# VH-VL binders against Poly(ADP-ribose) glycohydrolase 2 (parg-2): the designs that were tried, part 15

Target 1, 213 residues: Poly(ADP-ribose) glycohydrolase 2 (parg-2), of Caenorhabditis elegans (q9n5l4r222to434)
Amino acid sequence: ENWKLRETNLLPDVQVFDKMSIEETALCTQIDFANKRLGGGVLKGGAVQEEIRFMMCPEMMVAILLNDVTQDLEAISIVGAYVFSSYTGYSNTLKWAKITPKHSAQNNNSFRDQFGRLQTETVAIDAVRNAGTPLECLLNQLTTEKLTREVRKAAIGFLSAGDGFSKIPVVSGWWGCGAFRGNKPLKFLIQVIACGISDRPLQFCTFGDTELA

## First folded at step 3 (VH-VL)

Design k17 (from a05 with heavy chain V99L Y106F F109M Y111V, light chain R30Q; framework fv_latikafusp)
Fold by ESMFold2-Fast, scan of step 3:
Structure k17 (fold): chain C 213 residues (1-213), chain A 122 residues (1-122), chain B 108 residues (1-108)
Amino acid sequence: as target 1 above (213 residues)
Amino acid sequence: EVQLVESGGSVVRPGGSLRLSCAASGFNFDDYGMSWVRQVPGKGLEWVSGINWNGGSTRYADAVKGRFTISRDSAKNSLYLQMNSLRAEDTALYYCARLYDILTGFSPMDVWGQGTLVTVSS
Amino acid sequence: SYELTQPPSVSVSPGQTARITCSGDALPKQYAYWYQQKPGQAPVLVISEDSKRPSGIPERFSGSSSGTMATLTISGAQVEDEADYYCYSTDSSGTQYVFGGGTKLTVL
């Protein structure tokens, strides 16, 4: 086995937000909800989280050309892509907005280049796509094989983004709960476990969903 | 039991307005995007509008853009289509449908209601 | 306006293979989806993303896409498969969703 369960905290520090998107968070490791092929539907006219991320960070488009299909135990880490603009809206209502840098007393310039441009660290992980009714999707996700695969995928991604010693938070949301039909409480728990394994804080964005309330 | 029930279809004069409703039951409404699809009697299907899981993103067919507004109310598990400046060519059976992708995508519809008939005539 | 083109009708005998095509200039970059509609009923999704069969759809249904043409294949067509079939996809910009004109399948 190329990675092991760390002898650290059983549970990570978890913060849950209902009004912040993953793309709007600075000074953290952001999770990119990926298709098995990096970039998802951006070349097929999609405008979901992954495609919006590539639009905000054009440098990430190069990764689509350089990386093949992501395997079950692989994750792609993209470090140093600059966020040139923020946005409001989603899909066909997408509007660009000027980035207003936020100040941090301890680390206000740790992810800025010599010109003050904001950098971010992004980890792309693909989720298992599920089919059928909501009950069929849930029951399929509760198998040992699927659970182990998802936990390992997330943990490998989090470990790749700091080798388990990074103090910056992992910022994520409903990984695999959109087009891939993942169960929200289960996907939340999987990501909590993965952050525990990597010993990193989790900042989780619910996007107004109250299932965790 | 997943169910979508449309209502509000009626006879309206050209230039008039009408609001369609769709009541969802048997699934977590907030997990799914929704869509409206219409079908002129005896003719084919035409996509009209879509809305994502949280209502933050909407899409419209060119034929209805600027005249129709799609919206949703999670407290009532309901989808709406506000139709303004109606034309004779808007006459059709209007289906409410659930998007196959859960949460964040615009995708095909996997569950459909039985439809509500809108007739625009002078 | 962007358009998806289907033949108006296809006829096969029971047990034979039916093939329904859908042509569109955006199909090399956009997924095709297939719906079955029987008289007086709402449509049913039978194929998603070019070739994926939703749970509960019989194995005799399959799909493929190559270049500007998507194909729905029903291997060993049954009388119960008589219906109108519609392809569904997006335009080149990915902002407009379009149905094909529909194909009436007759199994006799």
Scores: ipSAE 0.000, ipTM 0.417, lowest interface PAE 18.4, mean pLDDT 67

Design k18 (from a05 with heavy chain D31E, light chain G94W; framework fv_latikafusp)
Fold by ESMFold2-Fast, scan of step 3:
Structure k18 (fold): chain C 213 residues (1-213), chain A 122 residues (1-122), chain B 108 residues (1-108)
Amino acid sequence: as target 1 above (213 residues)
Amino acid sequence: EVQLVESGGSVVRPGGSLRLSCAASGFNFDEYGMSWVRQVPGKGLEWVSGINWNGGSTRYADAVKGRFTISRDSAKNSLYLQMNSLRAEDTALYYCARVYDILTGYSPFDYWGQGTLVTVSS
Amino acid sequence: SYELTQPPSVSVSPGQTARITCSGDALPKRYAYWYQQKPGQAPVLVISEDSKRPSGIPERFSGSSSGTMATLTISGAQVEDEADYYCYSTDSSWTQYVFGGGTKLTVL
């Protein structure tokens, strides 16, 4: 699928990475899988991607105080947050694996703007929450309303690149496919379409299908 | 400080094989992508291959795809290029270069070695 | 195959402004990088991400990119700036990374 997208020269470029986490990238727009209220359950002991991101990047906690519940046409952008810790597992298997104050990109001044901020954008987008069996969750996502909402939400997030970010790829993963029970193939296709709309390459992190499926 | 030292360059016959090595020191090798860039003496630069920080992603120039294999060994802080089915046009000085883009591992290069010369001739 | 096109040579007098261009179809959406190479030496990055000057690079070096053309500008060229200059970028699919053919700058 990905090879066809790359070869047609009409669709967005899509690269898939199995061994990379979104938080370990630099010089890119990183997608944060958000709850409607930015930060989700961090203050209440949540341990999904959004909560982990805020725990690893304390600077982003301030954003919770400044932003209301995210609306369907809204995405929140945060520039220059440092990653201070690493982890293993996901959700209820989360374990702290390493504390690393420096990564290659974060340690290199050439990645910083005039204010010393890392040239990495984090964009928070919330996903539709689904319940029931896998088939019921899929059918809930296949309505015109839900499909349009998800495509628009992703496209707005991907288009929110500020000056200097239009040449930087979007790095994302299984948006809404954990606790929100999103269908993985559908969410992948929605993000491909959104990148086509925004005219940006997509770098997709799978995080190991054996852990999330 | 950061040092990259290439080795393995030699004179080989067309159709032969050669393995280049690059020993890295002075930085955390596992936090950087690496590339091989070649240059025919007196001519221009040509990107050959790149590998990201953990070896999970590799890329090759069209001219070498299917013949060359890039790899890395974290325990030895070393980068390798296995070159098979060598052709006269592969004759060049081969540079090892460090890449700070950890996701893709291909751009830009901030540190270069001195290069190792590969000559393919009868 | 994706290609970046540079003029083979540019000549200026000392103190004159040198402009080296780089053309490529993907440059509207991909960063250009510029490398300086002097005889017998490995290349040195002089401009990153279209216009960013790395630490230690003289202020006379600047870069810009507009549409399908990136430009390296050396304002008040010095004799020590004589070198080969290469642009470097990627294609629209992030699958090929290519150098331009190189431009020999002569200051005389």
Scores: ipSAE 0.007, ipTM 0.538, lowest interface PAE 9.6, mean pLDDT 71

Design k20 (from a05 with heavy chain D101S T104P, light chain K29D R30K; framework fv_latikafusp)
Fold by ESMFold2-Fast, scan of step 3:
Structure k20 (fold): chain C 213 residues (1-213), chain A 122 residues (1-122), chain B 108 residues (1-108)
Amino acid sequence: as target 1 above (213 residues)
Amino acid sequence: EVQLVESGGSVVRPGGSLRLSCAASGFNFDDYGMSWVRQVPGKGLEWVSGINWNGGSTRYADAVKGRFTISRDSAKNSLYLQMNSLRAEDTALYYCARVYSILPGYSPFDYWGQGTLVTVSS
Amino acid sequence: SYELTQPPSVSVSPGQTARITCSGDALPDKYAYWYQQKPGQAPVLVISEDSKRPSGIPERFSGSSSGTMATLTISGAQVEDEADYYCYSTDSSGTQYVFGGGTKLTVL
């Protein structure tokens, strides 16, 4: 049946990177793993992925003042934030490597739009928070309500590509899999489906966690 | 002025090994990814391998996976390509090229060296 | 495997407009880049991301991409523009670097 060929044509390009950071790409939509309040715990001393990114890209802090609590079907887009520092480790092992802008390519005019903005979009999407045992957390995620919410949230975020971003991939990682206790294989599949819906390639950063490999 | 200077090309027998080098100058080496692209004389361009700005991520063309290893040395502003188990079809001019991202299609090869010729023959 | 198709040669007189095409099924979704290569020299990027001209490239060079075809345009071609021109993009999966076969531009 020809419909099966059509179904496979709806799958996005997926590339998985073990050592690449989400922040290293200049021509992409970078996903920011947010809580309901944009910026999360940055102003309160948090150090998870969203908080680390806001620390590295201070321009994103302005967005906290302009956006209210994120609703279930909302995502926030920020274009052109620079990476001002690099780091090693995560959470309790976080170490700053440099504090000066490191990527000369970010000053290359070929990576900028007609308004001089870097062609990098940062999209904030919040994940469902799970509680209890690993099994309880997984079962909470497998309800129709929670699955539909997560797919819609990711798809809306991935669809927030502005003019000129349709050829640029979505760069993401283990969305909601740390403090929010999301199931890694499930969250990967949700993001694959969302990229299929948005018709965008997915570049997935595992940060050395090859559970899917 | 950005400059990339390749060296190490030579005539090698099939099954042999060779190490190519690329010396970079005129830009902050650690701010950019690097790639190797080859060209058989009179033919088109073929990407070989890429390495990101800090060496944490590498990519290889299917034709060279398991045989070639890309590496970089920030103290020397140098890029390397270790080529093992060389085959006649690896005969080409090997270019060093600068990229921001090693992901295909998302960053141009914006500067190239002049190339170093590798000939695999008996 | 996936290929980008270019005409093998294009000929124009000095001052005429040269148009070099690059066709591929992934071009609606993927950026095209253009390189100029003169004999014995390395390739030089002349157009980036479909239509952007890098610093130092003459204004007569422009690019566009529509559907499955990208086009390099040289308005008022000069003798010094004689070279091989290569397009570069990626396949539909985004996993392979793909160069076109090259077009030899003759200005006579």
Scores: ipSAE 0.000, ipTM 0.501, lowest interface PAE 11.0, mean pLDDT 71

Design n01 (framework fv_flanvotumab)
Fold by ESMFold2-Fast, scan of step 3:
Structure n01 (fold): chain C 213 residues (1-213), chain A 123 residues (1-123), chain B 108 residues (1-108)
Amino acid sequence: as target 1 above (213 residues)
Amino acid sequence: QVQLVQSGSELKKPGASVKISCKASGYTFTDYAMNWVRQAPGQGLESMGWINTYTGNPTYAQGFTGRFVFSMDTSVSTAYLQISSLKAEDTAIYYCARDLGWYEGRSYYFDYWGQGTLVTVSS
Amino acid sequence: EIVLTQSPATLSLSPGERATLSCRASQSVDSYLAWYQQKPGQAPRLLIYDASNRATGIPARFSGSGSGTDFTLTISSLEPEDFAVYYCQQYSDWPPYTFGQGTKLEIK
């Protein structure tokens, strides 16, 4: 019941963006829409958001070897992964491109902490997978067990990894709303609640779905 | 309701070009990739590649580069397949199909299909 | 590229019988395999994804099983409308996301 006593502090600052990519923000906590196995299909040729991020930040590949399947109350935090290249394309049109110094936030020392790490945190959280009709998918998500799991997962992921991150924005999007068939309005509300619990602003990327705009 | 509606059948001579459309409705066009699949008469399904509807970038399977062009128009939620310098061996039914999973690991299975467009190349 | 081999090429059965269709991959696809049904003159329809999950609206008589290189589609009691061509598809590796050659299920 303690989070109910914080109702005056539960509504976070929320900003909605139509075109901003999660990967294009620095000085923030970036949410990685994970498969249960960290890294998704990177080693198997995947090229969606999670796989592209791991390929752009090779140091995150080590996390695949060190972490098993993500459990329901776990999230994995990776701090300061350096982006060695940019890309164009998707899947087998994916092309490596030179990072332009003019446009790279990681070349600016103001975005680095006392250890020289970029002040960018990447947090991997996996969503529940839904199957069946749209109504069946929604009803699966509205059970006490699934709602509790999803709110807890997001809240754990949105908590700061350490000093310096607790007041910077969480940058996220339609977590679990693609292949896992999450309900977009419900998943948005879950993430708003989680940001309220973690006391952090939310920057939400709609990726062209202007339902909230 | 999600629906993919393709343009009508085409009869072309060798050397001509054809442009097939696939109009999407019932969902946000840019949230899902559009795939193209060929089926020659009496044969099975053959993946040709896809287009990333968010970026506009096409990906072609081996054997479908050069003469085949994937494009799109977000303003009308439509994907296009253009085949130039048509050959008799291009005679087939061409399907568009939606890919479910852009943002969550791998889920490149095709949940909705267009009805198909028959392209016949004969002299 | 990953090659999918389906067997048998043709399966002749009567309504009410159980059908078992196989799909074998040339290398592991884990669980990244889907099954499609195609009736004459129609577009393919998704039946099963991620090896064992039934797609929306697909009757309970359809089930998928397997992982790695060996996959099975089972129809527990054939209905007249089930006589069609069935294709498996992998999406485990970089494209192309290859299809098997198909199994034709026909009335005996």
Scores: ipSAE 0.000, ipTM 0.437, lowest interface PAE 15.6, mean pLDDT 69

Design n02 (framework fv_flanvotumab)
Fold by ESMFold2-Fast, scan of step 3:
Order: sequence, then C-alpha cells, then structure tokens
Structure n02 (fold): chain C 213 residues (1-213), chain A 123 residues (1-123), chain B 108 residues (1-108)
Amino acid sequence: as target 1 above (213 residues)
Amino acid sequence: QVQLVQSGSELKKPGASVKISCKASGYTFTEYAMNWVRQAPGQGLESMGWINTNTGEPTYAQGFTGRFVFSMDTSVSTAYLQISSLKAEDTAIYYCARETFYYDTRGQYFDYWGQGTLVTVSS
Amino acid sequence: EIVLTQSPATLSLSPGERATLSCRASQSVSDYLAWYQQKPGQAPRLLIYDASNRATGIPARFSGSGSGTDFTLTISSLEPEDFAVYYCQQRSDWPPITFGQGTKLEIK
C-alpha cells in the first residue's frame, strides 16, 4: 500500500509549526541533525540540537559507543529513548529545566508498544557543510552531486525500519541550516521531496534550529 | 553590529583588588558565553575560563580559582572579572571574548573580542 | 592538557609571497582547531575555525588545512596588513582550551 502511494503520489502532507521543537513530539519519527559522528560533541561538552538531545535522553548515549562515522548513504535509527529533562540555551549557555507538560506523552502507556518502548523513532542524518557567503553556500548546494546526496540521505533516514512507523509523521526542521550554512528554502524542499519518496507526512518545526553567530 | 567594550586600564599595588567590565552590544547577551583571556607582556594568550551568560555560572581554568571571580549583570549586558589580592604576576592585558559555536562543536572559538584592559600591579 | 606548538617562532617574508604557518598538537584534536591574528596593540581576530573554515569577513587569501595533530595556516599572497602574530587554538579538551605560543610574521 505504501509502495503504491510512493509510486503515484510524490507529494507528502506537510504541516509547519513555529513554536514546537522536534523533541516535543510523540508517535513519530524524529529527525536528529547529526554530524558524521553520532552524538557530535556531547562527550566533549557540545550543546547544540544533537548534543542537547543526547543530554536530555541519556539512553541515546549508548549508541555513540556502538556506532562508527556515518557514511553518505547511511542513517542511524534509535527507538524508544525517554526524555528526562528540558532545557533552554545551548553550548555554554545551557540551562536545564524540568520536563514540561508537552513531554508528558512519554508517561502515557498508550504511546508504548508491547515491549514497553515508546513508539518514537529517532533518526540521525548528517548534512553537508558549506562555507563562504550565503550565495556561495547556496551554489555549493545546487550541484547535482550535493542535491542527490542530500535527497538520498534524507530519504534513507525517512524510510521506516518497522511496520508501525510507515504511516507516522516525520518531524524535522532546518536540517543543516545553522552552522553548516544550508539554505533554508532548499533544505525544506529537499525534505519535502524525501518525505514524498518515503511516503511519510512531514511535520516541520521552524523554532528548533540553532543559529551560527 | 556586535561590540564588546571593556573598562579602562588599572594601576594597582600588590594586595589590592580590581574589577574589569566588559559591556556587550549588538546581540542577545544571554545567548553566547563570555570568556576571559589573559596576555602577559610579550607573552601569548591564556584561557582563564568563562561565564554561562544564561545561568550566571562561572567555570574557571586551573590556576584561576580563588582570587578570580567571573560575574555578570544581564540588565546592562555586562560581564565582570574581579581579581583579589593582586600579585605582580597578574600584570597583563585581560580580554573578554564572545564564545561562538558551530554545529558539531562545544563552542570555545572566539568571534568577537573586547579591546583589552591593561592591569599593572606594581609597588 | 593538550600543548600546541607553533613553528616557526618568526617568519620573515615580503608582500606578495606565500606564508605557511604550522601548528602541532601534543595529541589529536581532530579538526577542533582555530587560527587567530593579532596586530600590535589590538585584540586577536578569528580567521579560521574547525581547521579549514574561514570566519566571516576574512579574505579568501587565508586558508587552513590539516587534521589530527598537524595543522597549517596558509596566506596565499601577503598584503602589508597581514604582518602580525598568529595563534592557533584547540577546543578538543573541556577544559582547558589552549593556545599555541604564536608565530610572528614580519616584513623581510
């Protein structure tokens, strides 16, 4: 069924949210904006989206010890990580807070499978790094090589590894648009195309991105 | 435009205290940690530590605990370095520097610097 | 702590020449290395971060390369304003971050 929809309908359902972070959703595939090495700098004190997520979900830190550097056609999937805390800030401005009501979904047994795991999939995909002016960064991203790589990476990450996730939304945001200097409209379109290929609805969060200063 | 403006030079006798200010403008003060870097005359750069501008919590490098105090005042976007019981070896230019971050990094690169405050400790 | 050793201590060149400055780490810092320029009487200025990425506003003649323990800052064609002291800095440790001792680039 999903195969037929993928063949004939390449346009996914898209919803955009401006005040919801990726980590606040449940019953979904959450995209983790990774570097080539899973966990980024979390063990060395890094604190941007990926590192903060690992600090909020200590169970995910075990994956760093079990995984090598992610290659261009690879993505890493983690199921059932529990959110233990909330936060504000990033890097050396990080401030921990208690879990908000938005995270209380993980305490609801109706969101757990038969093994007691939260029905939330976290998928790590790394983006290409760009340098230079905004125009130079955009032109680097518009080559056939870079476009193909990014679409393939996102599509592989958005493909469900299990039967229960094929109809659950992909929750993502400005993948590679902060410090990696990705073009926001382009990265949005790449993720829309990838969701179309994987036949998954897209829930896009605009507020969860961090800014290069 | 981002700017860090430090207080003027200080001449102190041994045993005195000094408080250096670093006033930030052109960005949201609490979004970037503020680092302190010392440079003794004719010497290189030495990291002293930083203050988390979101929480007010300082972190000191080894050798800069006890006599050195990092503080801040969010209402005036200003970071402070206080040195007590001044010694001759504290003679140096003290810089504040804004910590930038890049994806995959913990920050600790310095994209904007204050102009420096010369502290001279002599009898 | 990770010790950064810069070489040479002093490099004498003329405008228009290529400058190559070295920074060697006592243990691997991956690509967690930055380069700064400091002119007399001025604060340092960030040139390169994460070994090879040019900071905003930095001219294209500045480039960085290397990984692990050996890093190079290259200035392809020296301008008069490039004669300054250059420092490398690592952030692989937490804490401390450390700086190299500096390389003075002076006019021949």
Scores: ipSAE 0.000, ipTM 0.463, lowest interface PAE 15.3, mean pLDDT 71

Design n03 (framework fv_ponezumab)
Fold by ESMFold2-Fast, scan of step 3:
Structure n03 (fold): chain C 213 residues (1-213), chain A 122 residues (1-122), chain B 112 residues (1-112)
Amino acid sequence: as target 1 above (213 residues)
Amino acid sequence: QVQLVQSGAEVKKPGASVKVSCKASGYTFTDYYIHWVRQAPGQGLEWMGRINPSGGYTKYAPRLQDRVTMTRDTSTSTVYMELSSLRSEDTAVYYCARGVDWYDSRGSFDYWGQGTTVTVSS
Amino acid sequence: DVVMTQSPLSLPVTLGQPASISCKSSQSLEYSDGNTYLNWFQQRPGQSPRRLIYKVSNRDSGVPDRFSGSGSGTDFTLKISRVEAEDVGVYYCMQGTHWPYTFGQGTRLEIK
């Protein structure tokens, strides 16, 4: 489906957090940073954000078996995933923290639908992978093709099809900024634009990087 | 399986240009640099330059920057290295090599082509 | 350009014995990110070079554990704990820290 800039709100409500993880937010659409194949390297020992998330939510690993490689205008939604394990750290500092984490949302019946599933949506979107020097990675991202692809991918991912999710905040972070070398300011702007297109608030986690330049 | 397959041997006269190809397969072509390294008979390795296939961005060794051009064709996953104004000292085996992704493996070449012999003679 | 100097240039070794190759750079190879981009390559007779070691001491997949790299700053060493017949060839150190990338002149390992 086509969209036009002049008919979209490009400035959604944005909140930035430095002391919150995406996995800890309840009653929201949580963004999973994926490669083209769901789960990335989880089954092969990867430790980037997508892989950590799948390790914490084993229900999501079933999606690897049920879904093909995502295409540039596709996203995959997973509803009601239970967090079975918890980790601290990231990549080189990743550590097992708890075997059976308990979140207030999981213990509160008001956040469960009529079938007992948590009303938490997780949407997997893959980012463009960049290679080279920081300048080359940035220049690669600034082409019309790459910018259009990233905005559309994020917007589609942020458009929830489920009842009750369309106005729930999108909780995201540095999508494609780790292993895929996305430019942080650019990826932040892309996600702001995508939330504007989807008419949803953005709750952005910086994971300790509190300066947005 | 990662493979880099190069074009066949070339014999050129002094002053001519040569264009060597390197066809990549078994991985996402735009995720890695392709470097060019040459080796004169009985001598060591000399880095010539590299290309980032995702944007076509090039970086050449200063000694060769006025004579070497690197290009790529993403539809065929092929990189080209053209060397102009050939001299007898350009006689060498020319290798393409894949650069690993970024900082952790900067300047490190994990897969190499089979080599292309270029002979410059009159 | 950074000059990479290897020694010895010719290294005759008896089968089963250890071998050691030195590589010295004209300036420090520590990059601003804290990493040292010193690589070791092996070129067997008639073959393309093959990466053995990256970032000073990390072995490539499929490289036997008898190969090890060490060093810091400007002084680096490649060691083979027990030389085998298939180890014959030329070994090159290479720096990726400073542009342009430069190789050592090579060390020819031969069985005596």
Scores: ipSAE 0.000, ipTM 0.451, lowest interface PAE 15.8, mean pLDDT 71

Design n04 (framework fv_refanezumab)
Fold by ESMFold2-Fast, scan of step 3:
Parts: C-alpha cells; structure tokens; sequence
Structure n04 (fold): chain C 213 residues (1-213), chain A 122 residues (1-122), chain B 112 residues (1-112)
C-alpha cells in the first residue's frame, strides 16, 4: 500500500540451501517452474518438477482442465493440495509407492488451517524463453521489457497467497534456468527483488551451485 | 579434443538390459545438457530426451518412458543411458549429443558421439 | 508434437550447381519473445553421426563451409548449398527445438 514504507524494505530475508528439495518444505509457498500451459508434459508422460508434482497431487490435474495458458501478468495458485501417494524414480523409472513419514506435513494437524487444508500453496509461474549464444540470452534478459515482465511475474506469483501466507516463505530455485536458458545470478536477483516487493522471505535451493555459498 | 566418446556395440537377448556410456572431454561437462537420440536401421533420427548435467535431472520424450534411464557421473564427465527389458524394436544406433549453451533442455545439438549400436535378437 | 516434413525425399544435383532442401513445420517455431526460429539443419554421412550445419534457422556452425546457408521463418525453411561439392553427398535433416525436439524424415542428396 505505502510506497515509502515498501521502498525502505528492499531486501527480504533470504535463506540459501541445497540439501532440501522444494517439495520437502511444508508451511510455505512452493514455486512451480511452469510452462505457459499449466501441467506441461504430465499428460504426455513427462516427469520434470512441475509434471511430477501434478502426478503426485491429483487435485492439480483438475486445474489443468480449468486453466489455460498463463499471460505475462498472470500466475496460478493451488492451495492445500494433498499428496495421496508417494513415488520413486523419474519419468521412465517412475513408480508409485506407499506414503512415507517424510510426507508428515499431510498427517500433522499443526500444518492445517481451520478448514483442514494444508497451509501449503503451490504457485505456477512461467519464465521468458531465451535463445542464442550465452551473451544473446543474457542481453535478451536485460531489456527493460523482459526485466519488468520477469520481476512482475515473480512478484505476482509470490503475492498469490491468501490469509496467513504473508509470513510463510517463498521456496524457489533456478526459475527459468536450464530449459529457458535463464542467467542464474540474474534470476536469483530477480527473485530476491520480487520477494522484497511482495514482502515475503525467500528460501532458495541452489541444487549444488557453490557460487552463492 | 572436444569430443563425446561412446561405449562399444552391444548384442543382447530380449529381456536383458544394456547400459551405454558417453564420455565427454575438452569442455566443462556441466556447462551443456546431454541429449540422447536413437536411429533405427535405415530410419531417421528420434529424440529420446535429455539430462541436465548441472542438476542431474532427466527429461524423457513420451515414447521413451518406462524402460529408459538417463544418469551421470560428473566426476568422470560421463552420461549413461540404461535400457531395461530389451525388445527387438530397441535395435538401433544410440547417440549422445551435446545441446546448446548453459543447461538448455530443448536445443540444437552441436557435438555428437560416434553412436552405439545395440542389437536385440534371440 | 510438431511434425517436420522435408521435400524432396531425394535430390540429385550436378557438381558446382545449387542444391535446395525444404523443411516445413506443422506449427510456427518462431518465438515472439526473442524473435528466434528454433530450427537446425544436420548433415549425416553413412556410418557417421549427424553433424550440425545451421542453428537458429540461419546461423552457420563454426567450421561449416560458407556455401551452406539457411533461410526461412515461422513454418517454412530452406537449406541451400550454393555450389555442390563431392563431399556434400549425405542425408540432410531439419530439426525443431521450439517444443519437444523432432526431426524431418531426411533428404538424400546425390551427385547427378
């Protein structure tokens, strides 16, 4: 609301780790690295992070039928999805398994709101798709249009949480890196700025990138 | 010196498994994704999927779910393709191929291994 | 999946003459956010792996002779060899990487 007070809060609380997966954090807003079409390749047998999550959470599969392609200023929020089964392996080795104690958040009433919903939010945000040489990819990301779009997309996603979620951290990783060739330092900085704008703590998984250690 | 060297040809019986290796040299292994491409005898090229060499995360094409596993050993700059429960229709030359720059999931392939012929026959 | 269709299936061209191979995608492979066409061309000789010739529809790979050029945008693409040489006898494939990578069926180029 108050731009002067927000301006003084430019840096969010940031925690960096690489021993925990995004799916293992409870009582948080988990960021899905989405394609513009919600669900990506899950219906085609794909098994990347977003696709595995939809397979583990049938409630999210229903969202694919209801929601269409995300626009530049849109994010999709799914609250309280219950994991009905666990799995082992990925894609060609994906096997269903019994639910284990590591999914304790689903069976712990302290993580549930007054309606019995898990206080876990999953937010899907798509990233700019970069192409060309490393320099061309970086330069494409550094235009005013692309920087503004990426910061806004992340900030909107990080703001999608409802009542009680403003104190819950955003858990994310290398959004738009890999498949979309995002520059890791730049994408980290964009997410830090977005969390600052949304006034939320950031828990960032580096997946073994020692540059931030 | 920049090259991908694959393991030698394999002759297997139906139901067996095979593990093909692809050793990279002359560049930083984790700077590029590794793709797998299949070519059946006398046929064209078919993309099987890729593995992110930085994160270790594999992604498989729809036709290659179930019996195919991509893995890495970054300490020796080597990618692996394992095929379980081999069928006659798996007979093909399997190529590893380096994608474009920095962790690209879906790219062009600028460096190719020499290919590994896997023959499945009774 | 995006279907890639090449024409012709086979082509015979005299030494020193221009060879033209066409590739059509079932949907646009142009990304409006970076203005790049996600299309590559490969050369494959018998018993050898494919070799990258062109990427981003028109960018020539390092070490590829300048007689090879790529053109086109959206759904229609062309590989041109301006002055055919004996070593150019091969099968040529187009490939899109806009979505899940798919290859054309290949065009066999022979000397006339």
Amino acid sequence: as target 1 above (213 residues)
Amino acid sequence: QVQLVQSGSELKKPGASVKVSCKASGYTFTDYGMNWVRQAPGQGLEWMGWINTYTGEPTYADDFTGRFVFSLDTSVSTAYLQISSLKAEDTAVYYCAREGWYYDTKGYFDLWGQGTLVTVSS
Amino acid sequence: DIVMTQSPDSLAVSLGERATINCKSSQSVLDSSNNKNYLAWYQQKPGQPPKLLIYWASTRESGVPDRFSGSGSGTDFTLTISSLQAEDVAVYYCQQYYDTPTFGQGTKLEIK
Scores: ipSAE 0.000, ipTM 0.442, lowest interface PAE 16.2, mean pLDDT 69

